# Ledger of designs, part 17: miniprotein binders against q9bqp7

Target 1, 240 residues: q9bqp7
Amino acid sequence: VPQNWFPIFNPERSDKPNASDPSVPLKIPLQRNVIPSVTRVLQQTMTKQQVFLLERWKQRMILELGEDGFKEYTSNVFLQGKRFHEALESILSPQETLKERDENLLKSGYIESVQHILKDVSGVRALESAVQHETLNYIGLLDCVAEYQGKLCVIDWKTSEKPKPFIQSTFDNPLQVVAYMGAMNHDTNYSFQVQCGLIVVAYKDGSPAHPHFMDAELCSQYWTKWLLRLEEYTEKKKNQ

## First folded at step 18 (miniprotein)

Design Ju10
Fold by ESMFold2, fold request of step 22:
Structure Ju10 (fold): chain B 240 residues (1-240), chain A 102 residues (1-102)
Amino acid sequence: as target 1 above (240 residues)
Amino acid sequence: SPEEIKRRVIKLILEAYKYEDEGDYEKAAELLIRAVKLARELGNPKLLASALFLLVEAFYEMGRYEEAAEVARELVEVAKKLGDKLMEDLARWLLEEIEEER
C-alpha cells in the first residue's frame, strides 16, 4: 500500500465535455526539468528479475547478430516505432493537408495492423501531449486521448514484431497509461478528465492489432501499483 | 585460429540457450562448461561473461546451488574486469538469490 495515496480521478473536474472545449486536439509542449518522467520512473524501479530477463535477451541477441548487428536492429525497431507514432499523429490530426503526409509511413504493417481500431476511434482530444502531476512530481508524454467505442480513453500505441514473453511479462504498460491519466486529470492545461485506458498492440506483419481496454476500476487498481513504483523511485533518489 | 575458437564459443552458448528454452538445463550446462573453458583459453572476457551468465541460471534451475554460487562469483570478477556495472550488479543479485536457497 502507498504511503502517500492520491486519487487518480479529480472530484472537482467534470467527466462531461465542456461545450466550449477546442475542436483541435491539444498538444501541450514537453518541458524537461528535474522532475522525472513516467518512463524513467518505470525504468529505474524495474525488479532485478526484470533486469535479468532483459539482459539475458540482450546477450542472446548480441551473440546472434553481433554487436553492430544488434545496434542496427535496435535502432531500426526504435525508428519503426517513432515512424508509427508520427503516422498515427498525422492520421488523427484534422489539420493534415495534401501531400505533406509521408506516404511511405502510411504503408507499413503497423498502420495496416491498427486500421480496424482506428475505425472505432473518434473525438480526438489530445495528440502527443505533455502531462504533469505537480503534487506527485512526475511528467509524461501521452500518445492520444480519444473516444474508443464511445469511451474517452488515454490511448497508448505499441509496436511488436512478434510475441516476446519477457516484454509481455513486465506489466509496466498499464502503469504507463494510468500514470498519464492521473497526471492529465490533475493538470491545469486540461479542462476535462479521462477514466478509461486503451493499450493497442500493433504488429509488423499487419495482422489485426490487439486492443486492451481498461475501465475505471482496472485503472484504479493499476494506479495503486503506479503509486508504489513512484514511491520506490523517490526513496532511491533520497539515498543517492 | 582464435576467430574459429570464438565462433565455436558463440555456437555453444547459442545452442545452450535453445536447450534452456526447452527446460533441458543439464544439456545446457554441459555446453556452457565447454564454452567457459574455450573462452578462458581464448582470453575473451566478454564471451566468458556471456557463458558464465547463462551457466549460473542452468545450475540454479537444476538445484546445484553450490556450483551456481561458484560460477556467479567468477562472473562478478569478470564483470568488474570488463567495467560492466550492470552485469556485476546482476551477478551479485544472483549470488543473493542462490544464498536464499542454501
Scores: ipSAE 0.730, ipTM 0.940, lowest interface PAE 0.7, mean pLDDT 86
Fold by ESMFold2, last read:
Structure Ju10 (fold): chain B 240 residues (1-240), chain A 102 residues (1-102)
Amino acid sequence: as target 1 above (240 residues)
Amino acid sequence: SPEEIKRRVIKLILEAYKYEDEGDYEKAAELLIRAVKLARELGNPKLLASALFLLVEAFYEMGRYEEAAEVARELVEVAKKLGDKLMEDLARWLLEEIEEER
């Protein structure tokens, strides 16, 4: 039980979409400051066991590929993930500007992998948008807020080959989603709130992506775990 | 040649990873003991650390805790020589885990 519990949902806000939605999704710029990001909190509160498993994997990969080969592999995976997110933002954005590389950006196994998910996505409210929780003092950059099968969700897009600095994030993915959700629900830049989450895991070979839906009850359960991680982070910084 | 010995050490460690995947920690330890000896002779602390790191796990899983502790203590010193703070911290944590089992 967190010592500084705070609700994930804001009772003063509606989670229902506005009938007259804007044609352009929100994209609040990220402003660097002293307060920690979601990803920094999660990274700095990894257990020793998580760190051990990551290092074990890294050591094995370096032996197989060499140090230079491992760096090249990691860089390539990072670039593919970046291009995947760029493609999704382009697909989900109402911008109809023809770009010379737009067609090539859309040609990837990861984009093929999510096509069946995208057919169920509508009512895009935010893309690559900053969130801040003023009371709990953390920030983040969420991927997408949109309806999935009629439910307004914070949607997080993941690839199966993301760089190792974020491998433990596959175990922490629900915590990222709820942290962004809680921040958005208490951020004055947003006039609505979201009570559901969706994690979409895309595959390089184009195999159908796996959606992981999180209803409000599940989000509340993970929110408690997020608050514990934020508390651990705060305690570590007080001891430094 | 030193390059042939280096390739031999890498091959031993990678084969040990394979046996650990299968739960055969005894076979992994046999290979890793050889890898450690060759890495010391080669004078390659990075390969030595890699072999010691996996050997700690093998001995721990076999319940050979005194041997695991000896390897973990060596790994601490090798990691310090390399300036590898992450590996040093992990080796100290492993040593604590081993001592809790004894």
Scores: ipSAE 0.709, ipTM 0.937, lowest interface PAE 0.8, mean pLDDT 86
Fold by ESMFold2, last read:
Formats: C-alpha cells, sequence, structure tokens
Structure Ju10 (fold): chain B 240 residues (1-240), chain A 102 residues (1-102)
C-alpha cells in the first residue's frame, strides 16, 4: 500500500474535449530537468526477477550475435521504433504535407500492422506531448491522446518483431499508460482529462496489431501499482 | 585450437538455452557442465560466467539446490573478477533464493 496516495482522475475536469478546441493536436515540449521520467522510474524499480529475465535474454543474444552484433541489433530495433512513432505522428497529424514528404517512413510492416486500429482512431487531442505531475513530481512523453472506438484514450504504441517479441517491457506497459494519464489529468497545460488507456502492439511482418484496452477501473488498479513504483524509486534516491 | 574450443562452448550454451525453453533442465545441465569445464580450461571468464549463470537456473529448476548454490557461489566470484556488478548482484540474489528452498 502506497504511503502517499493520490487520485489518478481529476473530478474538476471533463473527459469531453472542448467542441471549440483547435483541430491541431497538442504537443507540449519536453523540458529536461532533475525530476524523474516515467521510464526511468520503471527501469530503476524493476524486480530482481525482471532483471534476471532481461539479463538471461541479453546473454543469449550476445552469444548468438556477438557483442557488436547485439549492439547493432538493439540499435536497429530502437531505430525502427523511432521511425514507427514518427510515422504515426505524421499519419495522425492534420498536416498532409508531412505525409507527402516522408513516404518511406509510411512504408513498413508496423504501419500495415496498425491499419485496422487506425480506422477506429479519431479526435486526436495530443501527439508526442509532454506531461508533468506537479504534486508527485514526475514527467513523461505520451505518444497519443485520441478516441478509440468512441472512448478518449492515452494510447501507447509498441513495436514487436515476430516471432521474438520483447516481453520484458510488457510487465510495465500498463504502468506507463496510467502514469502518463495521471500526470496529464493534473498538468496545467491540459484543460481536459482522460480516463481510458490503450496499448497497441504492432508487428514487423504486418500481422494485425493487438490492442489492449484499459477502462477507468483497470487504470485505477494499475495506478496504485504505479504509485508503489514511484514510492520505491524515491526511497532508493533518498539512500543515494 | 582455442578459437574452435570457444565456438564449441558457445554452441553448448546456446543448445542448453533451447532445452531450458522446452523445460528439459536435465539435458541443459549436462551440456552446461561440459561448457563450464571447457570455459575453465580455455581461461575465458566471460564465457564461464555465461555458462554458470544458466547452470544455476537449471539446477534450481531441477530441485538440486546444493549444486545450484555451489554454482551460484562460483558465479559470484567470477562476476567479481570481471567487474560485472549486475551479474554479481544477480548471482547473490540467486543464492538467496536457493537457500530459501533448502
Amino acid sequence: as target 1 above (240 residues)
Amino acid sequence: SPEEIKRRVIKLILEAYKYEDEGDYEKAAELLIRAVKLARELGNPKLLASALFLLVEAFYEMGRYEEAAEVARELVEVAKKLGDKLMEDLARWLLEEIEEER
């Protein structure tokens, strides 16, 4: 049980966007500072079992590829993920000039993989936008806020190569979503709130992406787990 | 040659990973015991640590806790020699888990 519980939702905010809001999605710039990011908190609070499984995987990959081969592999995976996020930002932006400028970015199995999901996405409110929780003192960069099948969601895009997905980060994906959601709901840069989440896992071979929808109750359950991870992180930093 | 022995050690460890994926920890342990012996003779502490790391898991899953603890203690010392703090911490954690089962 967290010692400093804080609500994920803000009752003073509407989950309905303002009908007069600009059609251009929000993109709050990320400012680097001393407060921790969501991803750093999660990385620094992994359980010993999670660390063991990750190291087991890394050791195997180094044996298969060599150290230089493993470095190249991880660099390529990171680049593919970066390109995927850039493509999605371009696709979901109302500026069609960006799509015409970067046709190679739009041609990938990952983009093919998410096409059926994108048909259900509308009302984009934010893209690649910074969030800060003023009270709990953490920051993040969310991928997307949009309606999915009529429900406003914080959407997190993940890439996976078949048949070898990176499953270690799956343990923490819901925590990322709710951490971004809680921060956004209490960030003065935003005038609305979001109560649902969506994790979309896209596949390199173009196979249909897997959506994982998180309703408000599930988000609240994961929020409690996020608060414990944040608390653990702050305790570790007090001892340093 | 030393390079041929190195390739053989890597092949043994990778084959052991395959058997562990299938839940055949006895076969994995047989391969890893051989890999450990060859890695010691080669004088390659990085390969030795890699083989020991997987062997601890194999013995633990088989319920051979005394053998798992012996391997984990060696892994601690090899990780210290390598300056690999992460591996050292994991090896000590594994030793704690093993002692709880005994």
Scores: ipSAE 0.730, ipTM 0.940, lowest interface PAE 0.7, mean pLDDT 86
Fold by ESMFold2, fold request of step 22:
Structure Ju10 (fold): chain B 240 residues (1-240), chain A 102 residues (1-102)
Amino acid sequence: as target 1 above (240 residues)
Amino acid sequence: SPEEIKRRVIKLILEAYKYEDEGDYEKAAELLIRAVKLARELGNPKLLASALFLLVEAFYEMGRYEEAAEVARELVEVAKKLGDKLMEDLARWLLEEIEEER
């Protein structure tokens, strides 16, 4: 149990869309500041075991590809992920954009991979939108808030290449989702709240993506673990 | 030639990774001992560190903790010479894990 427990849900907020909600998904701008991001907190509180496994993988990749080959591989993986998120934002936006006319952006194995998931996604409330937890002092940029199979979710899109995962913190994906959820539920830019999460793992070859649904109880369990990581981060910075 | 020796060291380390994937830590250690020797002769501290790093794990998984600790101590020193703080911290952590098993 965290030293400074704080609830993930806000009792003054509804988990149902309001009829007067905007017709265009929210996109709150991310402001660079000294308040730590969710991803920074998670990165700086990785266990030694997690750091070891990532370094082991990196060392093997460098031996296989060479230094320049690994750099190119890393750059390509990052670019593919960026294009994937841009394409999803374009697809899920209700209005025409310059990016929606770029058919090359929409053509990828990752986009093919998520098609069956997108059929179940509706009621998009936010896309690529900043969240801030003013009380706990952290920020994030969530990918999507929408209904999945009738349940309003914070949705996080992940790319995965077959058995050569890049440097992603795969143990922390559920923590990232609940951190965004908790921040959104206590952020004055949002008039509603969300109690469920969804992690969607898309594959480069177009194989059907894997959805990982998180109900309110599971989100609450991971929220406790997120609070511990945030406390660890805070103590670490206090002692540096 | 130095380039031929370098390719041989890389091949030995990559083969050791393959044997570790299969759970054959004895074969991996055999290959890595050879890779360490050649990397020292080559005078390539990055390759030496790579071989030592995997050899620590191989000895640890085999329960050969004194040998794992000896390799981990060398890895600390090689990482310090390289200025590779991440590898140095990992090597020290590995040494602590090994000492806790003894």
Scores: ipSAE 0.727, ipTM 0.938, lowest interface PAE 0.7, mean pLDDT 86
Fold by OpenDDE base, fold request of step 22:
Structure Ju10 (fold): chain B 240 residues (1-240), chain A 102 residues (1-102)
Amino acid sequence: as target 1 above (240 residues)
Amino acid sequence: SPEEIKRRVIKLILEAYKYEDEGDYEKAAELLIRAVKLARELGNPKLLASALFLLVEAFYEMGRYEEAAEVARELVEVAKKLGDKLMEDLARWLLEEIEEER
């Protein structure tokens, strides 16, 4: 049991959409502060086994591609991910706020991959918006808050070169989603709460993306795991 | 030539990765022992570290814990000389895991 238990859901917030649903998605800027990000917490609390497997992969890739080739590969993967998120933000933004859609951003295998998921996405409430959990002292930038098949979700978009048909194959992504949910549900900048999560794994070849839906029960289970990772991070920082 | 030796070392290590992926750790270890020898002769500490790193895994998976520990200790020293703190920390962790199996 986490020593610093905190609920993922806020009982003071209504699950009912207030009639004043803003017509425009929220986009709160991320403030640079001493508060750790969700990503930083997860990276600093990886197991030695996870670090070993990543290093084994990296060593192999450097031998195959060379040092410069590996840097180029890593840069390309990062750039592809960034472009994919920019394209999704453009697609999910209201038409009136859309700067001239770079049509080239929309012509990707990843965008093709998620088309069937986008058909079930509606009621966008936030895009690329910062969340802060003041009590637990962490921050994050969430990709999207929207309705998926009529259920309000924190949606996290991921790119992969390999099929990930099971949620277990998404590593720490479920922890990231629930961390954003818990922060948003207690962030004063948000008037509503979310009880569900969605991880969407998009594929470079345009094959249909895999949606991994997380109901309130599954979110609660991963929330406990997140709290343990946050505690581990806090203890590591005290000993440094 | 030194460049030909370097290519041979890289080839041996990459072949060892394939054998490990197939579960043939004995064959992987044979190739890696050759790679270690050639990397030492070449005086390339980066390739030496890469070969030693994979050789620890091969010996560990075969249950050859004494040899795994010896290789891990050498990897710690090579990583220190390279200034590769991550590899040093991993090598120390591997050594701890090996000692727990003894």
Scores: ipSAE 0.773, ipTM 0.957, lowest interface PAE 0.5, mean pLDDT 92

Design Ju10
Fold by OpenDDE base, last read:
Structure Ju10 (fold): chain B 240 residues (1-240), chain A 102 residues (1-102)
Amino acid sequence: as target 1 above (240 residues)
Amino acid sequence: SPEEIKRRVIKLILEAYKYEDEGDYEKAAELLIRAVKLARELGNPKLLASALFLLVEAFYEMGRYEEAAEVARELVEVAKKLGDKLMEDLARWLLEEIEEER
């Protein structure tokens, strides 16, 4: 049980879209301060087993590609991910704000992969927007807040070369999503709250993306796990 | 040539990865033992560490805990010499896990 329990949902906020939903998605810039990011917290609180598996993979890849080849591979993966997010931001942004859609960004297997998910996405409220949890003292940059099949979700877009048909295969991604949810729900920059999460795993070959929907109950369960990770991080930092 | 030996070591380790993925830890261990020997002879501590790292897993999965512990201890020392703190920490952790299974 977390020592410093904090609710994921804010009882003071309505789940109902206020009629004054801005026509333009929120895009709050991330302020890089002394406050840890969600990603940093998760990375520094990985289990030894997770670290082992990651290192095992890395060692194998370096043997296969060489050191320079592995660096190139990593750079390419990062670039592909970045381009994918940029393309999604472009797609999900209101038409009036999108002067020049780089058509080249839209011609990717990842974009093809998520087309069936995008059909169910509407009511975009935030894109690439910073969230801060003032009480728990962490920050993050969320990909998207939108309605998926009529449910308001924090949506996290992931690229993968391997199928991830189960949410368990997404490792700490559920924790990331709920961390963003909890921060957003208590961030004064947001007038609304979110109760659901969605992880979308897009594939390079254009095969249908896997959506992993997280209802309020599942989000609450992962929130507890997130709080434990955050406490672990905080403790580690005190001892450094 | 040293380069040919290096390529052979890499090949052996990569083949061992495939066997481990298939659950054939015995075959993996055989290849890795050869890789360790060649890497040591070559004087390539990075390849040695890579081979040892995977060999710990193979022995552990086979229930050969004494051998796993020996390999893990060697890996700690190799990692120290390399200045690879991550590998050193992992090797120590593996050793702890092995000791818990004894």
Scores: ipSAE 0.776, ipTM 0.957, lowest interface PAE 0.5, mean pLDDT 92
Fold by OpenDDE base, fold request of step 22:
Structure Ju10 (fold): chain B 240 residues (1-240), chain A 102 residues (1-102)
Amino acid sequence: as target 1 above (240 residues)
Amino acid sequence: SPEEIKRRVIKLILEAYKYEDEGDYEKAAELLIRAVKLARELGNPKLLASALFLLVEAFYEMGRYEEAAEVARELVEVAKKLGDKLMEDLARWLLEEIEEER
């Protein structure tokens, strides 16, 4: 049990979606502060087993590609991910804010992969927006807040070269999603609450993306795990 | 040539990865023992560390904990010499896990 329990949901916020779909998605800029990001917390609190598996993979990749080849590979993966998020932001943005769609960004296998998911996405409330949990002292940049199949979700878009048909295969991604949810639900910049999460795993080859829906119960379970990771991070930083 | 030996070591380790993925840790260990020997002869500590790292896993999965511990201890020393703190920490952790099974 976390020592510093904090609820994921804010009882002071109405669960009722404010009927007025904001015409423009929120885009709060991420401020570079001394406050740790969700990503930093998760990276610094990986289990030894997770670190081992990652290193095993890295060692194999370096042997296969060479050191320079591996650096190039990692750079390309990062770039592909960035371009994918930029393309999604462009797609999900209101038509009036559609900067000249770089047609090249839209011609990716990843975009093809998520088309069937995008059909079920509506009511976009936030895109690439910063969240801050004032009490728990962490920040994050969420990808999207929108309705998926009529349920308001924090949506996190992921790229993968390998199929991830199960939520368990997404490693710490569920923790990231609930961390964003909890922060958003308690961030004064947001007037609404989210109770569901969605992880979308997009594939480079254009094969149908896997949606991993997280209901309120599952979000609450992962929230407990997130709090433990945050406590571990905080303790580790005090000892440094 | 040293470059040919290097390529052979890499090939052995990569082949061992495939055998481990198939659950054939005995065959993986055999290849890795050869890779370790060649890496030592070559004087390449990076390849030595890579071979030792995978060999710890192979021995551990076979229940050969004494040999796994020996390899893990060597990996700690090689990682120290390389200045690879991450590998050193992992090797120490592996050693702890092995000692718990013992």
Scores: ipSAE 0.777, ipTM 0.958, lowest interface PAE 0.5, mean pLDDT 92
Fold by ESMFold2, last read:
Structure Ju10 (fold): chain B 240 residues (1-240), chain A 102 residues (1-102)
Amino acid sequence: as target 1 above (240 residues)
Amino acid sequence: SPEEIKRRVIKLILEAYKYEDEGDYEKAAELLIRAVKLARELGNPKLLASALFLLVEAFYEMGRYEEAAEVARELVEVAKKLGDKLMEDLARWLLEEIEEER
């Protein structure tokens, strides 16, 4: 129960774009400023239990791989994630031509993993686009806004080498999605709003990705949790 | 050799992780006590911290709070030697959790 509750949806908007909207996906540049990002808020409000579990995992990985092996592992994971997002932006861009695509960028297990999901994705409205919540004062960079099986979603792409068949296994990802959704719905750069979310977990070996669909009710439940995290962040900054 | 002892300590800690995953904290603690002893003899503070970290959890879950507190206090000091602020903060938090149970 947040002290400063605010609605995730904007009643002055529909989920349909205006006739004057651009025909290509929006890509609003992220402006560096003093207001916090979604990821910073989430990182700064992790419970001591969450931090303990992450450190426990890190210590185990270092024992198993060695220090250099762990650094190589984490670097490769980050690189693969970046390449995955670059490939998806290229695939989903209607302005992209085949001769302008990097063929090696499109050859990966992660891209194979999401093929069955991409067949259900259409009507791309935003790619790698900044969002800002004017009232709650936070900013983010969302991956994609598109229709999934006919429903307009904020879509978040994740890579994983371990199966995550349940949404509970995605930790703070649902909070990230709803924070982007709430920001977009109250950002003047956007003329429409989105009421659904989708988290897509892709696998390195090409195994079928797991989609985690979030309807409006589930999004509202996670929105309340996001507001609590944002409130906690704000309170911590007052005490510094 | 020192490297062989180091590999032995790592193996003990990794086996302890497996027993903790299964809820067998008594077996995990047995392995970790051995790992801590060997890590101290090696003079390897990173490996010592790793063993102490998991041993605190094992003693805590067994209800052996006074032993957990002693291990947590040592972990604080080892983390300070390493300059590992995150581990130091976690060890102090663990000690706080243990004291609340006593």
Scores: ipSAE 0.704, ipTM 0.936, lowest interface PAE 0.7, mean pLDDT 87
Fold by OpenDDE base, last read:
Structure Ju10 (fold): chain B 240 residues (1-240), chain A 102 residues (1-102)
Amino acid sequence: as target 1 above (240 residues)
Amino acid sequence: SPEEIKRRVIKLILEAYKYEDEGDYEKAAELLIRAVKLARELGNPKLLASALFLLVEAFYEMGRYEEAAEVARELVEVAKKLGDKLMEDLARWLLEEIEEER
């Protein structure tokens, strides 16, 4: 049980979209502060087992690709991920705010992969927007807040070369999603609340993406795990 | 040639990964023991560390904890010499896990 319990949901916020649906999705810039990011917290609080599995994978990849090949691979993965997020932002942005759609960004296997998910996405409220939890002292940059199949979700887009049909296969991604939810729900820059999460795993070959929907109950369960990770991070920093 | 030996070591380790993925830790260990020997002869500490790292897992999964501990201890020393703190920390952790199973 977390020592410093804090709710994921804000009882003072309504679940109903306030009638002033902003015509434009929120895009709050990330401020560079001494405040740790969600990603930093998760990375620094990985279990020894998680570190072991990651190192095992890395060692195998280096043997297969060589050191230079692995560096190139890592760079390409990063670039592909970035381009994918840029393409999604372009797709999900209102037409009036669209910079000239680089048609080349839209011609990817990852974009093809998510088409069947995008048809169920509507009511975009935020894109690439910063969130801050003032009480718990962490920040993050969320990918998207939108309705998925009529439910308002924090959506996190992931790229993978391997199938991830189960949410358990998404590593710490559920923790990231709920961390963003909890921060957003208590960030004064946001007037609404989110109760659901969605992880979308897109595939390079254009095979159908896997959606991992997280209802309010599942989000609450992962929120407890997130709080424990945050406490661990805080303790580690006090001892440094 | 040293380069041919290097390629052979890499091949052995990669094959061992496949056997471990299939749950055949005995076959993996056999290949890795050969890889360790060749890596030592070659004087390649990186390949040695890679082979030892995977061999600890194989022995652990087989319940061969004494041998796993021996390999893990060697891995600690190899990692220290390489300046690979991550591998050193992992090897120490593996030792702790092995000792808990004894």
Scores: ipSAE 0.777, ipTM 0.957, lowest interface PAE 0.5, mean pLDDT 92
Fold by OpenDDE base, last read:
Structure Ju10 (fold): chain B 240 residues (1-240), chain A 102 residues (1-102)
Amino acid sequence: as target 1 above (240 residues)
Amino acid sequence: SPEEIKRRVIKLILEAYKYEDEGDYEKAAELLIRAVKLARELGNPKLLASALFLLVEAFYEMGRYEEAAEVARELVEVAKKLGDKLMEDLARWLLEEIEEER
């Protein structure tokens, strides 16, 4: 049980999505400060087992590709991910910003992969927007807040070369989503609350993406795990 | 040639990965022992570390904890010489895990 319990949901905020579809999605810039990001917390609190598995994978890849080949591979993966997020931001942004859709950004297997998910996405409220949890003292940059199948969700878009049909296969991604939810729900820059999460795993080959919907109950379960990771991070920093 | 030996070491380690993925840790260990020997002869500490790293896992999964510990200790020393702190920390952790299973 976390020592510093804090609720994921804000009782002071209405659970009802304000009926006014914001004409423009929120895009709050991330302020670079001493406050740790969600990503930093998760990375620094990885278990030794997780670190081992990642190193095992890395060692294998370096042997297969060589050092330079592995660097190139890593760079390409990063670039593909970046382009995918840029393409999604462009797709989900209001039409007025659409004038310069680089059509080349839309021609990816990842974009093809998520097409069936995008059909169910509406009511975009935030894109690439910073969140801050003032009390728990962490920040993050969320990908998207939108309605998925009529439910307001924090949506996190992930790229994968391997199928991830189960949410458990997404490792710390559920923690990231709930961390963003909890921060957003308590960030004064946001007037609404989110109770659901969605992880979308897009595939390079254009195969249908896997949506991992997280209801309020599942979000609460992962929130507890997130709080434990945050506490571990805080303790680790005190000992440095 | 040194380059041919290097390629052979890499091949052995990659084959060992495949055997481990199949659950054949015994065969993996056999290949890795050969890889370790060749890497030492070649004087390539990076390949040596890579082979040792995977060999610890193979021995651990086989329940050969004494041998796993020996390999892990060697890996710590190789990692120190390389200045690879991550590998050193992992090797130390592996050693701790091995000791808990004894």
Scores: ipSAE 0.776, ipTM 0.958, lowest interface PAE 0.5, mean pLDDT 92

